# VHH binders against Jacalin-related lectin 10 (JAL10): the designs that were tried, part 1

No score or structure here was measured in a lab: all are predicted.

Target 1, 292 residues: Jacalin-related lectin 10 (JAL10), of Arabidopsis thaliana (Mouse-ear cress) (q8gwi7)
Amino acid sequence: QKLDAIGGKGGKQWDDGADHDNVAKVYIRGGLEGIQYIKFDYVKDGKTIDASIHGVSGSGFTQTFEIDYQNSEYIVSVDGYYDKSGTMQALEFKTNLKTSEVIGYPKGTTKFSLGGVNGKMVIGFHGSAGKVLNSIGAYLTTAPPTKSQLVGGLTGGEPWDDGSNYDGVKKISVTYISTLIRSINVDYEKDGQVVTRYHGMKNGDTEEFVIDYPNEYLISVEGTYNILPDDNVLVIRSLIFKTSKGRISPTYGFVSGTKFVLESQGNAIVGFYGRDGGAFDAIGVYFSPIPS
Structure headers, positions and changes below count from the first letter of each chain, unless a header shows other numbers; Kabat numbers aren't used for antibody chains.
ipSAE, averaged over its two directions, is called F for ESMFold2-Fast, E for ESMFold2 and O for OpenDDE. V2 adds 0.75 times the mean of E and O to 0.25 times the DockQ between the complexes of E and O.
Where letters were taken out, [cut] stands.
The coordinates of atoms that the task and the answers printed are left out; those that the model quotes come from them. Centres of patches stay.

## First folded at step 1 (VHH)

Design a1 (framework vhh_vobarilizumab_d1)
Fold by ESMFold2-Fast, scan of step 1:
Structure a1 (fold): chain B 292 residues (1-292), chain A 120 residues (1-120)
Amino acid sequence: as target 1 above (292 residues)
Amino acid sequence: EVQLVESGGGLVQPGGSLRLSCAASGFTFSSYAMAWYRQAPGKGRELVAGIYSGGSTSYADSVKGRFTISRDNAKNTLYLQMNSLRPEDTAVYYCARGLWYSDTEYFDYWGQGTLVTVSS
């Protein structure tokens, strides 16, 4: 998605395009008459690529803002500040993890925002510039899925990770005994095909929770974890699933110990990760924005 | 990949002793219950002894007092000490991984087995 440039109608139009996976670094030179210089380093296929400078590259100090793209940081929005003539006076960058300083001089300006759309990230910029930056716009794409915290027994069992490269969850089969969860078997959909991933031990009572994907999304995993005294291990004791249509599963297993809820407003669960041994030790999820 | 490799089987005279070992890899050994099963020629598989992750043990009546199951979590190894062996103990002995709860065993992986022959 292309967001129109905001600001004045001075300068020459520039466009870095949208053929990028992320932004790596922002370079800005502010001045008393406005932002004089802006440049972005972009990421493509895990490497930084050179982009053109926009504005004047004369004397002065350049401020920088780095994005930790290698650790899944991305720009979510940019706030801009323009004066009565439409000249850009200041910019502020917001990522999923941090907010930049206000770069430039925002006093006496009009504020605007680019981006800030749930589940979208900024991957490119365009605008107009001459001796100063006159306007700025952005390109948005779908942000990568976000990883929840891991809950349960964090040191027992072995780690496993289904990843987040699925379109949705179609079914969860839970195997449990009277005291704990033994396993989950998840049917994911990817490009119209069912992909099944199994974690844990098969022996126990098994029940299925079917989701009507893509008309319904899995949005929440709630449960409890506690120590199992005979084995002296911390394990998942119970699980409950909730969908975007307000449907709630039965409680699987036995409610005991510390409660947890894995959910994120406006997002669906698109993957699972965790730890598993002789019991189901820990669980976490990946969230992706619901498209509508 | 889960691997269980048994060793220590062989030919022994009645009244003799053997110690079986099971080397485990590809999982967190200390988190699992472990067991020894055996299968005599032309007979079904039977549970011989088991040990919970916490160290509690269980034995078949036929071997109780003669066999001892133990584990070394630092070495990822399961042991079966077999004393006062009888001809009816002749079988292939299998190491197994699982969760043991009450009298019900749940095992998902077995080794390839080690042959024990008790014969005069």
Scores: ipSAE 0.000, ipTM 0.204, lowest interface PAE 15.3, mean pLDDT 85

Design a2 (framework vhh_7d4b_2)
Fold by ESMFold2-Fast, scan of step 1:
Structure a2 (fold): chain B 292 residues (1-292), chain A 120 residues (1-120)
Amino acid sequence: as target 1 above (292 residues)
Amino acid sequence: QVQLVESGGGVVQPGRSLRLSCAASGFTFSDYAMGWYRQAPGKQRELVASISWSGGSTNYADSVKGRFTISRDNSKNTMYLQMNSLKPEDTAVYYCAAGRYLTWDSYDYWGQGTQVTVSS
């Protein structure tokens, strides 16, 4: 989807296109009259591609804003500020993880926004520029699922990652003992088919938490982690699951130590990642917007 | 009346540290980006460090990265430059600058400068 450029009508049109997987870095050079140039580094097939400077080049410092695209950070929206002469005076970038500072001076300007559509990300830019940036527009595509923080023991066991390329979670089977979590077995749905992934050890009591996907979504993983006696690593001690219909699972394992909650308003859990060995060391999730 | 007043310059030996201060008055300090420029004899002025109006973003010239740290205290209308591991090549007059954007060729306000000399 192409969002029209907003701002002044001066300058020459430029277009970086939409043939990118993500934006890696933003460069902005300002001057006395406003934003003098803007430049983007894009990502395509895991490779960084630098685009042309839009505006005037020269000596001096540029302000930069980096996107951690390797960990599924992406630009959600851009707020722009242009003055009565049609010069872009300030820009602010928002990702799924953070917001940039307002780059420039927004007082006495007209504010606009590009993007900010749930489930969409910015993958390209276009606009007009001459001696200054006059207008900016964007290209949107469907956003990838967002990766949560990893909680628990971050260095013990071996890493695993189910990824985020699933439509939803249908069932979680938890194996636990009186003191900790031993394993999870997740039934995902992908294009009408069940895909099962197992992580951890089989010794323990096993209980199932069934989700009525697609009428119900897994939205939250809550639990605790703590160090085991005689071990130098943290492990997951307990887990609780919650759904979009207000249903809450039993507590699996034993509540001990530091509490965590992996939840994102408006989003469903569509994948798991973590670490496991003799115990279930760490857990994280992938979030995707709940369809409206 | 807008004023930027630099202090903390002096003579120091290589490998030592020095801290510059810039005291601002006559404008709303927290609305302006701030920076340190320097000019050695017979050379062009260069921007060595800049800091955004809130202090959340900083930039450094490649020649000073890892050695210099820029900071600001908006409650005191003051900007600082902590200069570590000083080299003879850092010898210059250091200027405080304020503006919406900080580049070599654009500025709103400038200080009078403070001399930094690194010699053994």
Scores: ipSAE 0.010, ipTM 0.381, lowest interface PAE 9.8, mean pLDDT 86

Design a3 (framework vhh_6qgx_2)
Fold by ESMFold2-Fast, scan of step 1:
Structure a3 (fold): chain B 292 residues (1-292), chain A 124 residues (1-124)
Amino acid sequence: as target 1 above (292 residues)
Amino acid sequence: QVQLVESGGGLVQAGGSLRLSCAASGRTFSSYAMAWFRRAPGKEREFVAAISWSGGSTFYTDSVKGRFTISRDHAKNTVSLQMNSLRPEDTAVYYCAADLYGYSSDWYSEYDYWGQGTRVTVSA
């Protein structure tokens, strides 16, 4: 999605496009006459792209704002400040993790915002510039999946990770015994195809929870974990699943010990990770924004 | 990765004793709980006894409590069932079972590995 540029009508139009996975770094040179230049370093296929400068090189200090894209930081929104002539005087960047300083001189200006849409991130910019930045606009895309906390036993079993590169969950088969969870078998959808991933031991009672994807999304995993008798290790004892249509699964396993809830408002579960051995030791999820 | 082989079955008169052994081979883990189940002719499989991975906890079905003793030898990767004061109703095929992180259970599907069984016949 292209957000219109806001500001003045001066300068020559520029456009960095939307063919990026993220923004890595912002370079801004401010002055009393306005922002003299802006430059963005973008990320594509895990590598940084050194993009063009917009405005003039001028003299003075360049302020920078770094995005920790390798640790899933991304720009959520940008606040801009323009004067009566339409010259951009200041910018402030907000990520999912932090907010920049106001860069430039916002006194006596009109404030506007780009972005701040639930489940969207900024991946590109466009606007107009001459000797100063006159206008700025943005390109939004769906924000990348976020990784939940890992809950349960953090030292037992072996780690596994299905990742987050699925469109949605179609079915979860849970194998459990009277006291704990033994395994999960997840049917994901990716580009119209079912991808199945199995984790844990086969022995136990198996029940299925089917999700009507793409009309319905898995949004919550809750359960309990507790120490096994005779073992100094925590394992997942019970699981319950909830969907975007308000549907709640039966309780699988046995409710015992510490309760957990893995959910994020506005997001669907698109992947699982965890630890398993003879029992299902730990579980975590990946969240992706539910499409509008 | 665990293979279980039972031995020690046979014919014994009522009031007699037998010792069953289960040898684990292949890749074995000390964390395995071990159990004995039995199936009498024409009946369903039933739980008999279990021992935790540490050997610190033992469990018995009421009909064998005080007569049977389960034990394990970690150095030999064996679990044993000492059966005393045997009764004709103890006649069954006895199965050894292993469950990682497990303990005693009546649920057949809870155990990861099963032996082929050993026959015990108690005459009147």
Scores: ipSAE 0.000, ipTM 0.189, lowest interface PAE 16.5, mean pLDDT 83

Design a4 (framework vhh_8h63_2)
Fold by ESMFold2-Fast, scan of step 1:
Structure a4 (fold): chain B 292 residues (1-292), chain A 120 residues (1-120)
Amino acid sequence: as target 1 above (292 residues)
Amino acid sequence: ELQLVESGGGLVQAGGSLTVSCAASGSIFSINAMGWSRQAPGKERELVAGITSGGSTYYADTVKGRFTISRDNAKNTLYLQMNSLKPEDTAMYYCAALTEYWGYDSLDYWGQGTQVTVSG
């Protein structure tokens, strides 16, 4: 998705395009008239690439803003400030992890925002520049899936991880006994195909919760965890699933101990991870944006 | 009128620490950025550290990891904390402010300076 450039109509059009995986670094140089140049370093196939300076190279110090793309940081939005002549005076960058300082001089300007769209990240920029930066626009793409916290017993069992490279969840089969969860079996969809992943012990009562994907999304996993009296280990005791259509599953297992909710506004669950052994010790999820 | 007054310079042994201060008065609302520059005899003036009104900081490679710039808005005072001082850090240290420009190459208000001498 290409977001139109905002600002003045002056200068020559420039376009860094959208063929990038992320933005690595922002360089901004200013002067009396406003932002004199802007430059971005992009990420493509795990490598940083230099893009051109947009505007006029000045003397002196360039302000920089670094994105920690190696630790899954990405730009979610950019706030800009332009004056009545249509010259860009200041910019502020927001990532999923932090906000930059306002770079430049925002007094007496009009503020605008690029991005801030649920589940989207900025991967490129375009605009107009001459002796100053006149306008700036952005390219958005789907943000990578977000990993939830892990809930339950963090030291028991062995870790497992289905990852986040699925389109959605079609079915969850839960195996439980009167006191705890034993296992889950998840049917994911990927490119029209069903991919099944099984974690835990098969002994117990099994119930299925079917999701009408892609017309319905799994959005929430709620439950409880508590210690087992005999082994003094923390395990998942109960699970409840909720969908984007307001449907709620039965309670699987037995409600006991600390309650948890794994949910992210505007996002669907697209993967599971956790720990299991003789019981289902811990659970976490991956979130991806619900398509518009 | 904007006025900048430096203090805190002096003699210090190699490996020691020193804090220099800059008190700003007058038209302080006009300040977009502040910085510390230094100049040793026969050398060019270099920007050592800078801080914008929003708190973004810059450090020269020669001092990165050893010097820390900070601002106390309640006292309108800029600080430079200098650690692990070397004889090469001996210079006159100047406080400067930017009022109309941004970037650290267009300093338009300067103090009188404070001398830092590192023995060793």
Scores: ipSAE 0.000, ipTM 0.215, lowest interface PAE 13.5, mean pLDDT 84

Design a5 (framework vhh_8pnl_2)
Fold by ESMFold2-Fast, scan of step 1:
Structure a5 (fold): chain B 292 residues (1-292), chain A 120 residues (1-120)
Amino acid sequence: as target 1 above (292 residues)
Amino acid sequence: QGQLVESGGGLVQPGGSLRLSCADAGFTFSYYAMAWYRQAPGKERELVARITSGGSTNYADFVKGRFTISRDNAKSTLYLQMNSLKPEDTAMYYCTAEIYYGWSDSYDYWGQGTRVTVSA
């Protein structure tokens, strides 16, 4: 998606394009007459890509803003500030993890925002520049899957992780006994094929919850966790699943202890991770944006 | 389990300013929408301001133009900048993470609160 450039009509058009996986670093030089130049380092196939500066090269202090793309940081939005002539006076960058300093001089200007759309990230920029930056626009794409917190017993059992590289969930089979959850068996879809992943012990009663993917998405996992009698560890006691069509599963297991909800508005669950052993100790999910 | 800890309250004169902070002590702060609520003596808790994980903000009509909510996900801290304070702003101020339970809003993670008193 290409967001139109905002600002004045001055300068010459520039366009870094959208053929990038991420932004690695921003270089900006502010000045009293406006932002003198901007430059971006992009990421493609795990490598940084050189891009041209936009504006005036030369002497002076350059401020930088680094994105930790190797640890899943990405630009969510950019706030810009332009004066009455349309000259860009200041910029502020926001990622999923942090916000930059305001670079430049925002007082007495008009504020605008690029991006800030749930489930989208900025992967490129365009605009116009001459002696100063006159306008700036952005390219958005779908953000990578987000890893939820891990809930339940964080020290018992052994860790497992299905990852986030699935298109959706088609079925969850839950095995439980009268006091706790024993296992889950998840049928994922990837490129039209079913991929099955199993975690935990098979001994217990098993029930299935089928999702009509791709017409329906799994969006929420609720449950409870509690300490087992005479055990100093937390385990998952119950699970409930919910879909984008408003369907709610039966409660699996036994409701006991601390309640949790793993849910993110506008996102579907596309993967699971957790801990298991003699019981199902902990659970977490990966969220991916539902196309808007 | 997660706990939210509020600070920054105090006694100020009408027209004064305060900055409240809310520190996350045990859950993934950046994942949740966060809010400030207040409760005056004998009244119910009321929403003051809300901020989503992506930074979108909403304000109660009685604080618009005076209060600003913000978050620092790297520091796991929520802020409320309070300007042009009025006696009717006197209350205990609470922060919360917005957790959904049973497809309804649930505010399961509450701090102990920080007291704001606006009087001469």
Scores: ipSAE 0.000, ipTM 0.081, lowest interface PAE 24.2, mean pLDDT 83

Design a6 (framework vhh_7b18_3)
Fold by ESMFold2-Fast, scan of step 1:
Structure a6 (fold): chain B 292 residues (1-292), chain A 120 residues (1-120)
Amino acid sequence: as target 1 above (292 residues)
Amino acid sequence: QVQLVETGGGLVQPGGSLRLSCAASGFTFSNYAMGWARQVPGKGLEWVSYIDSGGSTEYQDSVKGRFTISRDNAKSTVYLQMNSLKPEDTAVYYCAKDLFYGSWEGYDYWGQGTQVTVSS
């Protein structure tokens, strides 16, 4: 998705395009008359790509803003500030992990925001520039799935990971006894096909929670974890699921100990990971943006 | 009635291999965790390995990398593949059916046992 450039009508149009996987680094040269140049280093197929500077080298000081793209950091949005003459005076970058300083001088300017769309990241820029930066626009794409924290017993059992390469969750079957969760069986959808993944023991009572994917998304996993009676192991004791349509499952298992909620605003759960052995020891999820 | 029948024990030289089998009947085999325990001469019963209904496994530290537990639900059978056998592995090996989740001490039924002897 191309977002139109915002700012003044001056300068010569420039366009870095959208054929990138991420942005690695931003270079901005500020001055008293406005932003004098901007330059981006992009990432494609795991390698950095040098792009052209936009503006003039002139006098001024250069500030940089680095994106840790190797650890899944990406630009979410850019705030811009332009004056009545149509000159960009200041810029501020926000990633999924941090916010830059305001680069330049925003006093007496009109503020705008570029990006900040749920589940999208910035992969390219365009705009206009001459002796100063006049306008800036962006290219957005779908952000990669994010991994939650792991909750429960972090040292018991063996790790398992279904990954995040699924379109959505269609059904979760929970096996439990009066004191704890024994297993989950998850039906995922991928390219119109159902993929089933099973983790834990079959011994216990089983109940199903069906999601009307793709009209409804699993958005939340809540539960509790605690030490087993007469044992020293932390395990998942209860689970409850919530959907994008406000539907809430029954509570499976036994509510005991420390409460947790795995949820991310505007995102659906598209995968599970955890630890199991004899017990369902720990659980975590992968989030992807809900299509809008 | 629940029955567990162990086979595959015998006499082997150090460094040799044996595969133990446990044929189960009288219950829905696929719904239960199964395990192996052993009694070394002059010592108490000790847990060796377990496998749950989903196939997740755990091993005693002294047998990790040498022993492998597996199951065949269609045959209602659990196996213990024992490689690189040592004289210290000499014991009666018992197959067990789980009574309570997560504890080898919670097994509610044990087989007759099969003797494994690793000669000096």
Scores: ipSAE 0.000, ipTM 0.077, lowest interface PAE 24.4, mean pLDDT 84

Design a7 (framework vhh_vobarilizumab_d1)
Fold by ESMFold2-Fast, scan of step 1:
Structure a7 (fold): chain B 292 residues (1-292), chain A 118 residues (1-118)
Amino acid sequence: as target 1 above (292 residues)
Amino acid sequence: EVQLVESGGGLVQPGGSLRLSCAASGSIFSYYAMAWYRQAPGKGRELVAGITSGGSTSYADSVKGRFTISRDNAKNTLYLQMNSLRPEDTAVYYCAAQIDYSLWGDYWGQGTLVTVSS
């Protein structure tokens, strides 16, 4: 998706295109009369690609803003500030993890935003520039799934990972005993087909939590983890699930020890990973944006 | 009239320390990135350290770990703390404000000489 350039009509048009997987780094030089130049380093097939500068190379200190694309950071939006002549005076970059400084001088300007569309990331830029940046636009694509932290016992059991390639979760079956979680069995949907993945031990009471996907999304996994006294290992003691329709599951297992919440605003859970063995040792999730 | 005035230069022994100051007239300092440049004898002017209006810093590889750039927006003053000085740090040090490409020269200071010699 191409977002139109916003700002003035001065300068020569430039276009870095959309044939990129991510943005790696922003180089920008602000000044009293406007943003003097901007340059982006892009990522394609795991390699950094240099793009041309836009504006003039002039003199002065170049500010930089790095995106940790190797750790799934991406630009969500750019806020721009242009004056009455249409000259770009300041820019601010926002990622899924952080916000840049306002680069340049935003006072007495008109503010606009590029991007900020849930589920989209910025992969390219275009605009116009002469002696200053006159306009800027962006290219958006679907953002990749985000991996949560792993919670629970990080040294016991064996690792497992369902990945993030599913469209949504249709059902979670939890096997538990009065003191801890034994296993989960997850029914995912992928291209209209149900894919089932099972992790853990089968002995215990089993209850199902059904999600009305695609009309309802799993959005949160809460729980607790604590040591097993005899083994001195951390295991998942309880789990609670929450959906986009405000439904909350019963508490599975027994609330004990350290509480955790795996939740990301605007996102659905589309995959699980963790550790299991004689008990369910650890859990993590993959988030993808809820469709608008 | 806008002016940048460097001070604090002098002769120091190798391994010594020196603190440079740059006083800015007017309100320019609070809005823009500031930088320290240096020009060694027979060489071009090079960027030593930069600091944004919000305080984010960058350094040339040759000075990382030894030099610290800082700013006091209330006093319109830029600083460069130079530790573990080496003979190759001998240069005229210039304060500069990122104003625009055409005004950059107007916002350069006169420079302050730093000589590192035994």
Scores: ipSAE 0.000, ipTM 0.367, lowest interface PAE 11.5, mean pLDDT 85

Design a8 (framework vhh_6qgx_2)
Fold by ESMFold2-Fast, scan of step 1:
Structure a8 (fold): chain B 292 residues (1-292), chain A 124 residues (1-124)
Amino acid sequence: as target 1 above (292 residues)
Amino acid sequence: QVQLVESGGGLVQAGGSLRLSCAASGRTFSDYAMAWFRRAPGKEREFVAAITWSGGSTFYTDSVKGRFTISRDHAKNTVSLQMNSLRPEDTAVYYCAASLGYDYLTSPEWYDYWGQGTRVTVSA
């Protein structure tokens, strides 16, 4: 999605485009006349790409704002401040993890925001500039997946993580006994191919829950966890799955102890993580926005 | 495809001792409760003894308390039943069993894996 540039109509138009996976770094210089200089380094296919400078190089040092894109940081929004002549006086960048300093001089200006849309991130910029930055706009895309809390036993077993780099879930096979969950086997889809991941023990009754991806999405994992007596170890006792079409799986395992629900409005489950050993100790999910 | 194999059964006179052993094959049982059940001729399976996965708790049926001791060796994936002061009424086939459940250790229907059994005969 292209967000129109906000500010004055002066200067020469510039456009860095939207063919990027993320923003790596912002270079900006404020001055008494306005923002004199702005430049962005972008990320494409795991590599940083240098973009053009917009505006004019002033005297002194350019301020910088780093995005830790290798650890899933991304720009969610940009706040801008323009004066009555339409000159950009200040900018502030917000990521999912931090907020920049206000760069420039926001006093006596009109404030605006670019982005801040749930499930979206900024991947590019456009605008107009001459001796100062006159206007700025942004390009939005779907944000990377969000990691849920981990539920169940947080100290037993060994950790595992399938990650979030899948398009969707096609099938979950659950192995259980009369008292608890033993394992899950998940068929993910990635670029038209099925990727299978198995976690836990193979012994027990096994049942399959098939999802009609991409016409149907897995949206919820509900279950229970309870203590194994002796050393107070918690394990997953039951699981139930729900889809975007209103379909609900049978209850797998045995309902016992504390209930949990892993779901997020408007999002699909695209990955699993957890802990396992002799039992299935803990479970968590990754959420990605369902296309609207 | 987990297997439990019992050994150590046999014929012994009243007042004697036997040690039963159960060896687990196919995986480590550090997370399993282990139990011994027995079945006398013409009777149902009854609980004898159980040990939790940590080895921190042991359970015994009243008729064997003070005479039998259950123990486990985590390195060898074995559980043992030391049977002292044996009585003719202890005559049965003894079965080793494994479970992830701990709430129902005395109930045979909650055990996932069972051995074939080893016969113990105690002469009067």
Scores: ipSAE 0.000, ipTM 0.205, lowest interface PAE 15.1, mean pLDDT 84

Design b1 (framework vhh_vobarilizumab_d1)
Fold by ESMFold2-Fast, scan of step 1:
Structure b1 (fold): chain B 292 residues (1-292), chain A 119 residues (1-119)
Amino acid sequence: as target 1 above (292 residues)
Amino acid sequence: EVQLVESGGGLVQPGGSLRLSCAASGFTFSDYWMAWYRQAPGKGRELVAGISSGGSTSYADSVKGRFTISRDNAKNTLYLQMNSLRPEDTAVYYCARDYFLGYESFDYWGQGTLVTVSS
């Protein structure tokens, strides 16, 4: 998706295009007359590529803003500030993880925003520039899945990761005993095929929670974790699942200790990761935007 | 050394009541989920009732409304109040520390206490 440039109509048009996987770094030279130049380093096939400088060098200072694209950071939106003459005076960049400082001088300007569309990320920029930046626009694409925090015992058991490369969850089978969760078995869908992944021990009572994917999405995993006193390890004690249709599963296991909730507004759970070693030590999820 | 010592079993008529006790030692009782299991002659072991460290309770369908599990953390003691006893409740009753990452869903059983429901 191409977002039209906002600002003044001065300068010459420039366009870095949309053939990128991410943005790696932003370079801005600001001054009292406006943003004097802007430059972006883009990512394509795991490598950074340099784009052209837009604008001219002036009496300002170059500031930089780095995106940790190797750890799934991406630009979600850009706030711009232009004066009555249509000259861009300041810019502020927001990622899924952080916000830049305001670069330039925003006092007495009109504020606008580019992006901020749920489930989208910025992969390119266009606009107009001469002696100053006059306008800026952006290219959006679908954002990659977001990895949640890991909850539970972070030192017991062995790590496992199903990844985020699934379209949705069709069924979760939970094996539990009266005191804790033993295992989960997840039926994912990928390109119309069911992919089953199993983690933990098979001994215990097993119950199934079926999701009517793609008409219904798994959106939340709630539970508790607590220490096993003799082993001095934290394990997942209980789990509850919630769907986009407002369905809530039974409580599996035994409610004990610290409560957690793994959910993200507008997103479905598309993968699981965690730790196990006889019990379910820790759990985390991958979120992907629910299709509009 | 972990020890669980059950008491309070005996012979009782149908419709009668008994209170079982389990004295725990050798571990921090308040940190553990505790359970009562039973084993009738010629049958396998059955979970009767469980209680969490926080006091939440769970019961087998056959005993709901008749049996009450409780704990006294100051005395390191687990209780099972059994009301409206039936001949089918005849079994050896075992106290268990209901923490086990292995095959059998429980850890550290006592010697048991015999409950006989007969005229």
Scores: ipSAE 0.000, ipTM 0.131, lowest interface PAE 19.6, mean pLDDT 84

